# Designs tried in a protein design chat: VH-VL binders against a6uvu3. Part 34

Target 1, 145 residues: a6uvu3
Amino acid sequence: MDKRITLIGSKIAKTGNEFIYCGVLEECSECRFKKICHDGLIVGKRYRIVSVRSAKHPCIAYGDGVKVIEVEPSNNFTILIESKKALEGLTLSHSDIQCNNILCKYYNLCHSEGMPEKYKIMELHEKIKCPKGNSLIKATVSTIN
Below, E stands for the ipSAE of ESMFold2; O stands for the ipSAE of OpenDDE; V2 stands for 0.75 times the mean of E and O plus 0.25 times the DockQ between their complexes.

## First folded at step 22 (VH-VL; framework fv_felzartamab)

Design y4 (at its last look DockQ between E and O 0.18; V2 from the best seeds 0.00; counts 0 for: pae O 7.8 > 2, placed apart)
Fold by OpenDDE, look of step 22:
Structure y4 (fold): chain C 145 residues (1-145), chain A 123 residues (1-123), chain B 107 residues (1-107)
Amino acid sequence: as target 1 above (145 residues)
Amino acid sequence: QVQLVESGGGLVQPGGSLRLSCAASGFTFSRYWMNWVRQAPGKGLEWVSGISSSGSYTYYADSVKGRFTISRDNSKNTLYLQMNSLRAEDTAVYYCAKDRDTIWGSYKYFDYWGQGTLVTVSS
Amino acid sequence: DIELTQPPSVSVAPGQTARISCSGDKLGDKYVYWYQQKPGQAPVLVIYQDSKRPSGIPERFSGSNSGNTATLTISGTQAEDEADYYCQAWDSSTAVVFGGGTKLTVL
């Protein structure tokens, strides 16, 4: 997927930041920027901001306005996977770690939204001591084309 | 006009169970994350649980983890909270609260609240 | 982890300016939200994203956020503004966090 231009809240409009696109707000229906904000983005997909323009535009959804950004689909992800599945070069179907403890420091790594259905394990990192006793390992994974 | 109407509250004994419902209208329910927030009598607000738009992701405060289950039926525009193993400290008004944001990981706040339903856990 | 601290109470005479603080580590790097709650009623969003007012909220309500402190300001405070006010933020590690609430009394 090619780079896309969109708008995002000013405070989070920083190069390198990522976000999950969750769709159109009802309030956006009459917005003149609806097309630039939403066209070309896929619901549930994670995007990385690659550039930010300085100009701000008013937005009903973002109180501080929005900035024009250039985004691309995220390709690399850092996640926790079960140790038994951890092998560099292996392609896996994504499934979140079953856990509902949102206060766990590893929660986002266990429940990383916007993940592709399948990914390739690129690099294994340290084993994680899960408070619930799960055998997990930190991994860098990449979207497979 | 956005409306959230909670129901299912009542008196229950410790160890008992209760199921709360929140009927939503006036917005596209399936596009928004939903939450339960409670308030014990004379106390502050406490976030209890949250659920993603599709229901794929559920979140719980430590205080209710393992006892409460949040769910939703988008076809019925309804949010649920199954409460098991209730304790006295669970006594509170329970509000359903609508997320405003449509960008995960950026903002989380509640633009609309229901009027709440009272849950009393007492012997 | 994030924790939000509010003063338990603030008093103001009618027509004066009320200021309610909400403190937290690096709170200025996050968006803060404010809710008003009157007795027997559900909370109502009065400020979002630090300083913006939802439709229907009087202009006398304003907000700011910098450093470690967010502030809800009510200029020309009126009797109907007497309520509990809660600040709120979000963190990926601690999820939704509310301040302890501040009771605003209009003398």
Scores: ipSAE 0.017, ipTM 0.624, lowest interface PAE 7.8, mean pLDDT 89
Fold by ESMFold2, look of step 22:
Structure y4 (fold): chain C 145 residues (1-145), chain A 123 residues (1-123), chain B 107 residues (1-107)
Amino acid sequence: as target 1 above (145 residues)
Amino acid sequence: QVQLVESGGGLVQPGGSLRLSCAASGFTFSRYWMNWVRQAPGKGLEWVSGISSSGSYTYYADSVKGRFTISRDNSKNTLYLQMNSLRAEDTAVYYCAKDRDTIWGSYKYFDYWGQGTLVTVSS
Amino acid sequence: DIELTQPPSVSVAPGQTARISCSGDKLGDKYVYWYQQKPGQAPVLVIYQDSKRPSGIPERFSGSNSGNTATLTISGTQAEDEADYYCQAWDSSTAVVFGGGTKLTVL
């Protein structure tokens, strides 16, 4: 696991939260914490907070300050899965839902763009009422490894 | 001084396609993340899609993922939205919106908006 | 996913104080943003990061956010303040969530 130390705004510094790293601001150029805040993070990449230190530090850019956190990359997606296959922690091979209703409001969750061949179920959410009568549940999944 | 001008809206049949454009001026376009936000007639605002400053990362609302594609051409200061498999519920005014430059995505907000372009999906 | 609930309408007499609420589960743990939209126009940001005003926004606009509720407050309300108002927040991912909007009527 490739965990990193960085800083994040104190208001959103909570274990389990995810964020997108958007890059260095011009205001950060003279900040004594610039390297700790930014080194090792990739612009546009999603990260998950795995630990938070309680001390708050001043931030040049944001008045509520920052906290030191430990993060890891996040590769989570939201999709619909057949309810009968859905157990948290289970690894499945991807299989599209058999449905050609391109006008359905759930179409993109049933035919997820860019899904890996295998995924791990991280969290199950609500069941949805499929217009075709399929028994589907919304799930957060991640790429394996 | 910041100006965003949307174009490409119009009337289209269900299942059809449209491509929206947003011409940007008055700021360094390539520095900022950009978004599309829509508003159905008489309804509220709904975020549709966002794109990173380089174009390398794209984000979509669940309602449009797989049907819409956001892109940008930084050499032309232009944001695009390719809309396929259009539905009646996609009928809306589509706004181009500029993000404020921030370190974390959770801190972003839309500081400038275009005037919008109307997309009507009807048979 | 967080859902933001606003009253559909608020009415206020000129010169009085208008308060527009935005409710969501643990919303005080997030930053809230407010937009004003007049008929036929694009939205305009009036409050950012719970309580801050962009340059050019009158001092009569203020905001707060704690617990489950954020509030946009307009003191000394004027006829020109008649508009739709939307709150906005982020969920725990990259998604942007808007409230349903509140029509402010100055009568």
Scores: ipSAE 0.660, ipTM 0.793, lowest interface PAE 0.9, mean pLDDT 86
ESMFold2 (binder alone), look of step 22: mean pLDDT 91; pTM 0.929

Design y5 (at its last look DockQ between E and O 0.20; V2 from the best seeds 0.00; counts 0 for: pae O 7.4 > 2, placed apart)
Fold by OpenDDE, look of step 22:
Structure y5 (fold): chain C 145 residues (1-145), chain A 123 residues (1-123), chain B 107 residues (1-107)
Amino acid sequence: as target 1 above (145 residues)
Amino acid sequence: QVQLVESGGGLVQPGGSLRLSCAASGFTFSRYWMNWVRQAPGKGLEWVSGISSSGSYTYYADSVKGRFTISRDNSKNTLYLQMNSLRAEDTAVYYCAKDRDHIWGSYKYFDYWGQGTLVTVSS
Amino acid sequence: DIELTQPPSVSVAPGQTARISCSGDKLGDKYVYWYQQKPGQAPVLVIYQDSKRPSGIPERFSGSNSGNTATLTISGTQAEDEADYYCQAWDSSTAVVFGGGTKLTVL
């Protein structure tokens, strides 16, 4: 059951896009698509869209309607980690970089939601210049199975 | 019937501190991100801070970073904003605003607002 | 970063169509939201995800978004529609962004 069928807003229903599932809306309680939208997803988990169907369906939560998509749990993540922890092949417990500057261009890399509790560093990339002076390095990490 | 009721506003001197509260009802508070948005007298809307459903993630505008702290108590259905080192330019009506969306990464907007609480920073 | 630009004011005669623009780079690729604010009141969501109306919002309110411009349209504008209107979007680098607001005057 690696692939799941669900529905998502039409504007973001694109192959390759990712999203964090945050749960059921109260407005979804009587929706005929509730089962399709929600039963196969786990709150807090990041999913990647692998395919999109063209047909639109009405949705109270999405003004532009929703499309049927196939999703998989995200396995690879691009994040920033502290340089001192940066070693390819190393397994780490996830912790966000402590920073509250949402306007920083690296914020999403420092605060990647939907991360697994533990991951393996697969590839190290460039060291980034943190405005706060933190020693950070870009890394590709993968979920430990 | 969603309700958001702000409180804690008042007159404070520059450099002072104030704590705002927002009491939420009519929805499952713990499932939604919450925000503070302010409006200076005669000016437009400015997003101030946001907090995730569980409180694990907090966000701040540059204008308040390092001075304001957003928090929440889901057991009390209450949102807070601790404001320190207040400045004259912080004078505004502060609104509690509820996030609508349950999908992170693409949407952020506010379907319900409180009536606001006035914060005046003046000597 | 995203910046949203609105005209400071728009005037319309009663019964006529008011159009308020909100401009931003590639704004059509994002969802735009609109809020109405009357004097002394909190903002009220009037359009979400470009073109949909929340419950209780009159049908004369509509929205569109394409290219670099989102538009709030009020058909058959009424006196009670006089208010400030704000567009809003979200950007991962800028967080929540509001337009400067447009004062709609019903003549």
Scores: ipSAE 0.016, ipTM 0.606, lowest interface PAE 7.4, mean pLDDT 90
Fold by ESMFold2, look of step 22:
Structure y5 (fold): chain C 145 residues (1-145), chain A 123 residues (1-123), chain B 107 residues (1-107)
Amino acid sequence: as target 1 above (145 residues)
Amino acid sequence: QVQLVESGGGLVQPGGSLRLSCAASGFTFSRYWMNWVRQAPGKGLEWVSGISSSGSYTYYADSVKGRFTISRDNSKNTLYLQMNSLRAEDTAVYYCAKDRDHIWGSYKYFDYWGQGTLVTVSS
Amino acid sequence: DIELTQPPSVSVAPGQTARISCSGDKLGDKYVYWYQQKPGQAPVLVIYQDSKRPSGIPERFSGSNSGNTATLTISGTQAEDEADYYCQAWDSSTAVVFGGGTKLTVL
């Protein structure tokens, strides 16, 4: 998989955290770490931190400094799935929750557009209170190609 | 000085559509991520959507995904929110908010806000 | 998905110290931002990155964030500080999250 070394603000440098890369600042043009911070990252894309090195380094833009991290692209989605099917590590065929309530605040999580036919459950989160009484749990899932 | 002026609010029936605009001045609009934040009458703030400086990346609150589309025209210094399939719970004042320039999304906050435009969804 | 919980109201006598809390799971691992909103007005940033003041914000405003709780502190509270206050953080699953808001009354 496409792993990369970069830097991130020291406070948020934790294994398992995800971030969206937002681009280079004007201040970064003078920074000796510019290439390692920015090269190979795509503006608007989400990355997951897979390891963190403990040493802090100065950052021109942020006074709390940065840490070296290893990242991978994140292809994760947040959806609602039936609690009875919810087991971390399980691969499921995508099926929409049978509900016609387009006014529900959870509608987009129940009917996530653009999902492939199959996905793997990476992490389970909280159960939600479905207005229709369905037993649903929020999950982070990843695509399978 | 930075100014953000929203327009396009009004009364609309459930299921209807509105397009909000935000005219920006006093800064290099194309350099900054932009956002919409809403506030229902008597309620708190709710982030709605954000868009990258080039417009290539968009992000939405779960409550509006698939119904709302954020966009921008950097040649006109204007941010847009196309709102479709409107619901009563979308009734709110909609604020245009300027993001501070930042490297990582975890540092996101809003340094300038417009005065808002009221959207009322009622039969 | 992180929820940010604030008390709905706080009352303080003029000249005394007001403290407004914002609670969330592992909130100390995130940066917290605070906005002041006066009636009929747009929000104004008063604290960024937990504890820093933007230019033009009086020194009586300060902030802290550790564990599960961030706190906005206003010392020597004045009548013009009467407003709604919102905390804000970023969450990887929901992006920007605001607290429910706290109405500060100076009486």
Scores: ipSAE 0.621, ipTM 0.774, lowest interface PAE 1.0, mean pLDDT 86
ESMFold2 (binder alone), look of step 22: mean pLDDT 90; pTM 0.926

Design y6 (at its last look DockQ between E and O 0.19; V2 from the best seeds 0.00; counts 0 for: pae E 4.8 > 2, placed apart)
Fold by ESMFold2, look of step 22:
Structure y6 (fold): chain C 145 residues (1-145), chain A 122 residues (1-122), chain B 107 residues (1-107)
Amino acid sequence: as target 1 above (145 residues)
Amino acid sequence: QVQLVESGGGLVQPGGSLRLSCAASGFTFSRYWMNWVRQAPGKGLEWVSGISSSGSYTYYADSVKGRFTISRDNSKNTLYLQMNSLRAEDTAVYYCAKDRYIWGSYKYFDYWGQGTLVTVSS
Amino acid sequence: DIELTQPPSVSVAPGQTARISCSGDKLGDKYVYWYQQKPGQAPVLVIYQDSKRPSGIPERFSGSNSGNTATLTISGTQAEDEADYYCQAWDSSTAVVFGGGTKLTVL
């Protein structure tokens, strides 16, 4: 179980929201909630909110107060996939788009660094106008452990 | 007083490389995330890259990922941006910006440098 | 991925109230930040977390964010407030998003 309890600004404490944990702030050095807010979170790691408790608590860093949340690590990536392979929920083996055009505005999405060997398509976005004429669609994918 | 001073801008041909530096003073540099934000002539602000306080985590806008590398040297209070494979659309004033983070944070920039101009032209 | 839309310009007479809007899908679910940029100068943060002022920002600057729209309000606008103003929010998929900017003219 990688889930963790923490607190976040009440306005953004909504299921499905994501954030990057930035570490303990100077303002929090003497805060009574410091341990519950910060323990177990990794600086620079992205988390997704999976549940929210309704009670608000005062916080010097969040002027509208904070709520208790449960979070899990987020492992989603945005890439370009051939349109013919793209169906939400489908699990695919990763293969790079064969294109060496480093001047292309989409280069980073076509040449995925650190991409897992297998992934699940979570969401399809817009098709893009590939300069080479490839039929590509932008997709959010998740790793499969 | 917080100060951020960028340097290393200049004229470069497309496909060339350039390294920007940002000298920081007036705060504990190693405790803050740092960012690069750029502004093309006559255009608005565009976030480019960010780096965590220890340097362990780096983040890039899609438009620069794979070409630009952000880094920092906490012993020298200096932020860097290595820019490779430069394109005409990379022409901009590049600002370094101090991040004001909270633990569940979204980025915002409380202090900015004066910027350094990068011109990519043949 | 949210896009932040600002009017390209707003004009106001000295002493009047200027309102600069920033629109985005479900923007009220996010914290919004505002920056002032005078010609040839670096941006300066004037509002954070929708409505809070950093130290040193005059009380005539205020902000709100609800629904799809955040608003920067400058009451008693002065000639020195003439600048470009940018809204900014955070998007989990693309990190930082800026609006296109609004030129405030005090005439």
Scores: ipSAE 0.170, ipTM 0.639, lowest interface PAE 4.8, mean pLDDT 81
Fold by OpenDDE, look of step 22:
Structure y6 (fold): chain C 145 residues (1-145), chain A 122 residues (1-122), chain B 107 residues (1-107)
Amino acid sequence: as target 1 above (145 residues)
Amino acid sequence: QVQLVESGGGLVQPGGSLRLSCAASGFTFSRYWMNWVRQAPGKGLEWVSGISSSGSYTYYADSVKGRFTISRDNSKNTLYLQMNSLRAEDTAVYYCAKDRYIWGSYKYFDYWGQGTLVTVSS
Amino acid sequence: DIELTQPPSVSVAPGQTARISCSGDKLGDKYVYWYQQKPGQAPVLVIYQDSKRPSGIPERFSGSNSGNTATLTISGTQAEDEADYYCQAWDSSTAVVFGGGTKLTVL
């Protein structure tokens, strides 16, 4: 896969960590690192850090500075899907489960940001007991290439 | 200069409804998540609700879920909070708070409005 | 779920150093933010990302975060620093979390 160079906050600049690229910040407009930080990334896409350089650079957005990282688009995701759609090998269009309870322990799995438009269900895991009564199942899904 | 100006607060009876507004200026409103944070008299800060930049995602504290609705109009640089089925415990100063959301990992409020008082009493 | 605990009050003499703690499980792995609130006023961000000061915040304000405890330090405390201070963090499961607040009294 295509690796990209970018910068990220020092505290979270760790190999294996993932993040959602949210776009150019207003304060980045005149930053000399703007090109490195932003040109190679796609808004809304999830990236995985594959390597981290040790040197720190100052950043307005990250008070503790930033480190140079190599990233690649995330390929695998763990999400909750409706049980009726849960079939290994099936390709689905992504749609978040409608729920506004951010305090739910499953919220991130129900609202997985940075998901591709379409993905393939690779593996089904345990059923989840939704507090709202939704029939959900945990699944590993992969980006359709 | 970032400015957030809340309005719409007032006295309302239990079970009543109220709509708060927050007029934003001095920054690109549509680029930032926005939040409501309230403070009951003599109490601490309590996060109430949040909304994503585009409005696609809304979030609520359990204490207001099902009763409050957060929304925004980016064309008007305005944040809203529709409050229904109000209770006495909803009495508080409601602050509009600008969100700093970075890489999905950081949320904090770099600017706050002066707040608008909501009093729920019979 | 993350919970932030602050002492309800801290007292300090003018010119002395005030320290306000904020405790939480593995808080050192998260960024902590601090807000100052004076009576009748809105909160003001005084520390972001553990130890950084927004523009306009005096240098006597500093922050640290390690282990399970974040600390707001005010060196050379002045009368005008008397206020309530709140720590705040973010958690994916609980969203925004505030500490209970600490009333700082300057004697």
Scores: ipSAE 0.143, ipTM 0.724, lowest interface PAE 2.4, mean pLDDT 90
ESMFold2 (binder alone), look of step 22: mean pLDDT 91; pTM 0.925

## First folded at step 24 (VH-VL; framework fv_felzartamab)

Design z1 (at its last look DockQ between E and O 0.41; V2 from the best seeds 0.00; counts 0 for: pae E 3.4 > 2)
Fold by OpenDDE, look of step 24:
Structure z1 (fold): chain C 145 residues (1-145), chain A 121 residues (1-121), chain B 107 residues (1-107)
Amino acid sequence: as target 1 above (145 residues)
Amino acid sequence: QVQLVESGGGLVQPGGSLRLSCAASGFTFSRYWMNWVRQAPGKGLEWVSGISSSGSYTYYADSVKGRFTISRDNSKNTLYLQMNSLRAEDTAVYYCAKDRTIFGYRYFDYWGQGTLVTVSS
Amino acid sequence: DIELTQPPSVSVAPGQTARISCSGDKLGDKYVYWYQQKPGQAPVLVIYQDSKRPSGIPERFSGSNSGNTATLTISGTQAEDEADYYCQAWDSSTAVVFGGGTKLTVL
């Protein structure tokens, strides 16, 4: 899989932990670690820590410093998919459900943040009653590649 | 030097709508996630909504999902909260809160003074 | 979903040490943040990442977090420290979570 090197707060730098990358802070702009921290990550994507290096480095954002970690995109995601595509074991290319109703409680599941380009449907859950009449179903999907 | 100034609060009837604004200054607004946190009279703090730096991603507490919409205009350094279908339990002081999140573990280093929203018949 | 529990109130005499607890399942594995709120004012961050003080926060404020409990400690408590204090953490499912708040009274 696409493994990346980055830095994270020392306390939470543990193998198996997950985080969502939220982007660059203003104070990071002049940081010597900016490239390592930010260039390899995608805003909104969820990552899992797969390894941790013991050395600590200073960080303006983390008072206890940061550790170098190796991360990969988290394997499992929960999303809404069109019912007609809903088949366990099927591999799909991700595309957001076209909808502009940002007030919908399912909006984020229809426009899933940090989704991989391709995923495998691992488990199907309940059908969702879409206010716009779309036939949707909740699914657990796994990153492939 | 960081300043957050909320506005738009007021009295509204149940089922009504209200739009809050938060004017930000003293920092690069477009580089920070922003949040709304509310506090009912005599009660504790409750996170309401958050929005990514670019505005591409939004998050909501279950209590407001489907009714509230957070947005931002980075060219105006302004955060918004559109509140629809307001309920009595939405009565609260609404604070604009600046985020310092990089890796998901969110907290707020600066708060506005808040704007009062009262939902009452 | 994580839930943070605080005592509703804590009382301390001036000059004494105040301790405010915040309890949650495996809270020690998370970063905890503390906010001070005086009557009619906005919250102010007083502790971040368990034990770090923002600029301008007096040294008498300190924090710790282990096991299931985070603690805000105010040594040499002063009258101006009378306020509500809230702990806060982040959960991947619930997002931002606040404790119920603790009213600190300086006797």
Scores: ipSAE 0.741, ipTM 0.864, lowest interface PAE 0.7, mean pLDDT 92
Fold by ESMFold2, look of step 24:
Structure z1 (fold): chain C 145 residues (1-145), chain A 121 residues (1-121), chain B 107 residues (1-107)
Amino acid sequence: as target 1 above (145 residues)
Amino acid sequence: QVQLVESGGGLVQPGGSLRLSCAASGFTFSRYWMNWVRQAPGKGLEWVSGISSSGSYTYYADSVKGRFTISRDNSKNTLYLQMNSLRAEDTAVYYCAKDRTIFGYRYFDYWGQGTLVTVSS
Amino acid sequence: DIELTQPPSVSVAPGQTARISCSGDKLGDKYVYWYQQKPGQAPVLVIYQDSKRPSGIPERFSGSNSGNTATLTISGTQAEDEADYYCQAWDSSTAVVFGGGTKLTVL
């Protein structure tokens, strides 16, 4: 629920863009915007830009300047789901794909560790050709607890 | 002067394991995300993995996810890459790279000299 | 996923201007970075954020990025500039994307 104000490079300051906050650089120590840029953001957390102010401000880290943005946390994941279960907007309980091929190039999308118990399907992408014959589709999902 | 020195490369059989190290100096290591980038002989650059400044968050290319583990020890200014279940296509020079990104639009301002990993029967 | 396309090679005479292109869908909406790699050496950042030059990189290196194309420009090209050049951009939350590389030959 908490919306946060920060600053980001002017070229990527667009509503709907997402980023992961990577922390403060040594060069930011003397910047007058340091608190506004960095306070309240958690290193490693993903954020979505929900609004952008048009004025540009100078920044050591971004040579063409930064814009003020409003952000909110983003909890989206990419996983593989059985195609027959995959409908946008549907809420599913977590289930692992039954496959013992640890060397498969898709293994980590089928066996995502740390997945919440339930998730909502936000967007469906391409179907993939599973070497074991499973009918799988790549999906963006959002967490629900 | 930023300096990154990789070590731990060598010859290993498919399915084997290897641990790479990268000793860092000349900057405040604990403030920066760090990355591994590899280059197969005669090929282009491929990003492998990244790790947050504290080590709490790790990121992997799909090709290595579940087999490789990135870690760091900020008290020793050292970055690590544990490589398990190695395949012939993992054969490459592995570079340690310093990330200068505040936000996840990443780029690498300093690179090590690289260490060669060869996966062959 | 954005794909970055570079010509495999570019040749220029010494003192001539070299231009190395990097193409991708709506690439002008992203920050583009350029790396130089000489044989047997690690890559070196030569341009960041489309057009900015790191300290120690000669003024003859410049960059631009608009539309679908970013360009690395080397004016007054010298023999020591002979190298592979890679462009780089962001594609997704954590994915770093490199172009396939361009071999610059100074004849």
Scores: ipSAE 0.369, ipTM 0.714, lowest interface PAE 3.4, mean pLDDT 83
ESMFold2 (binder alone), look of step 24: mean pLDDT 91; pTM 0.928

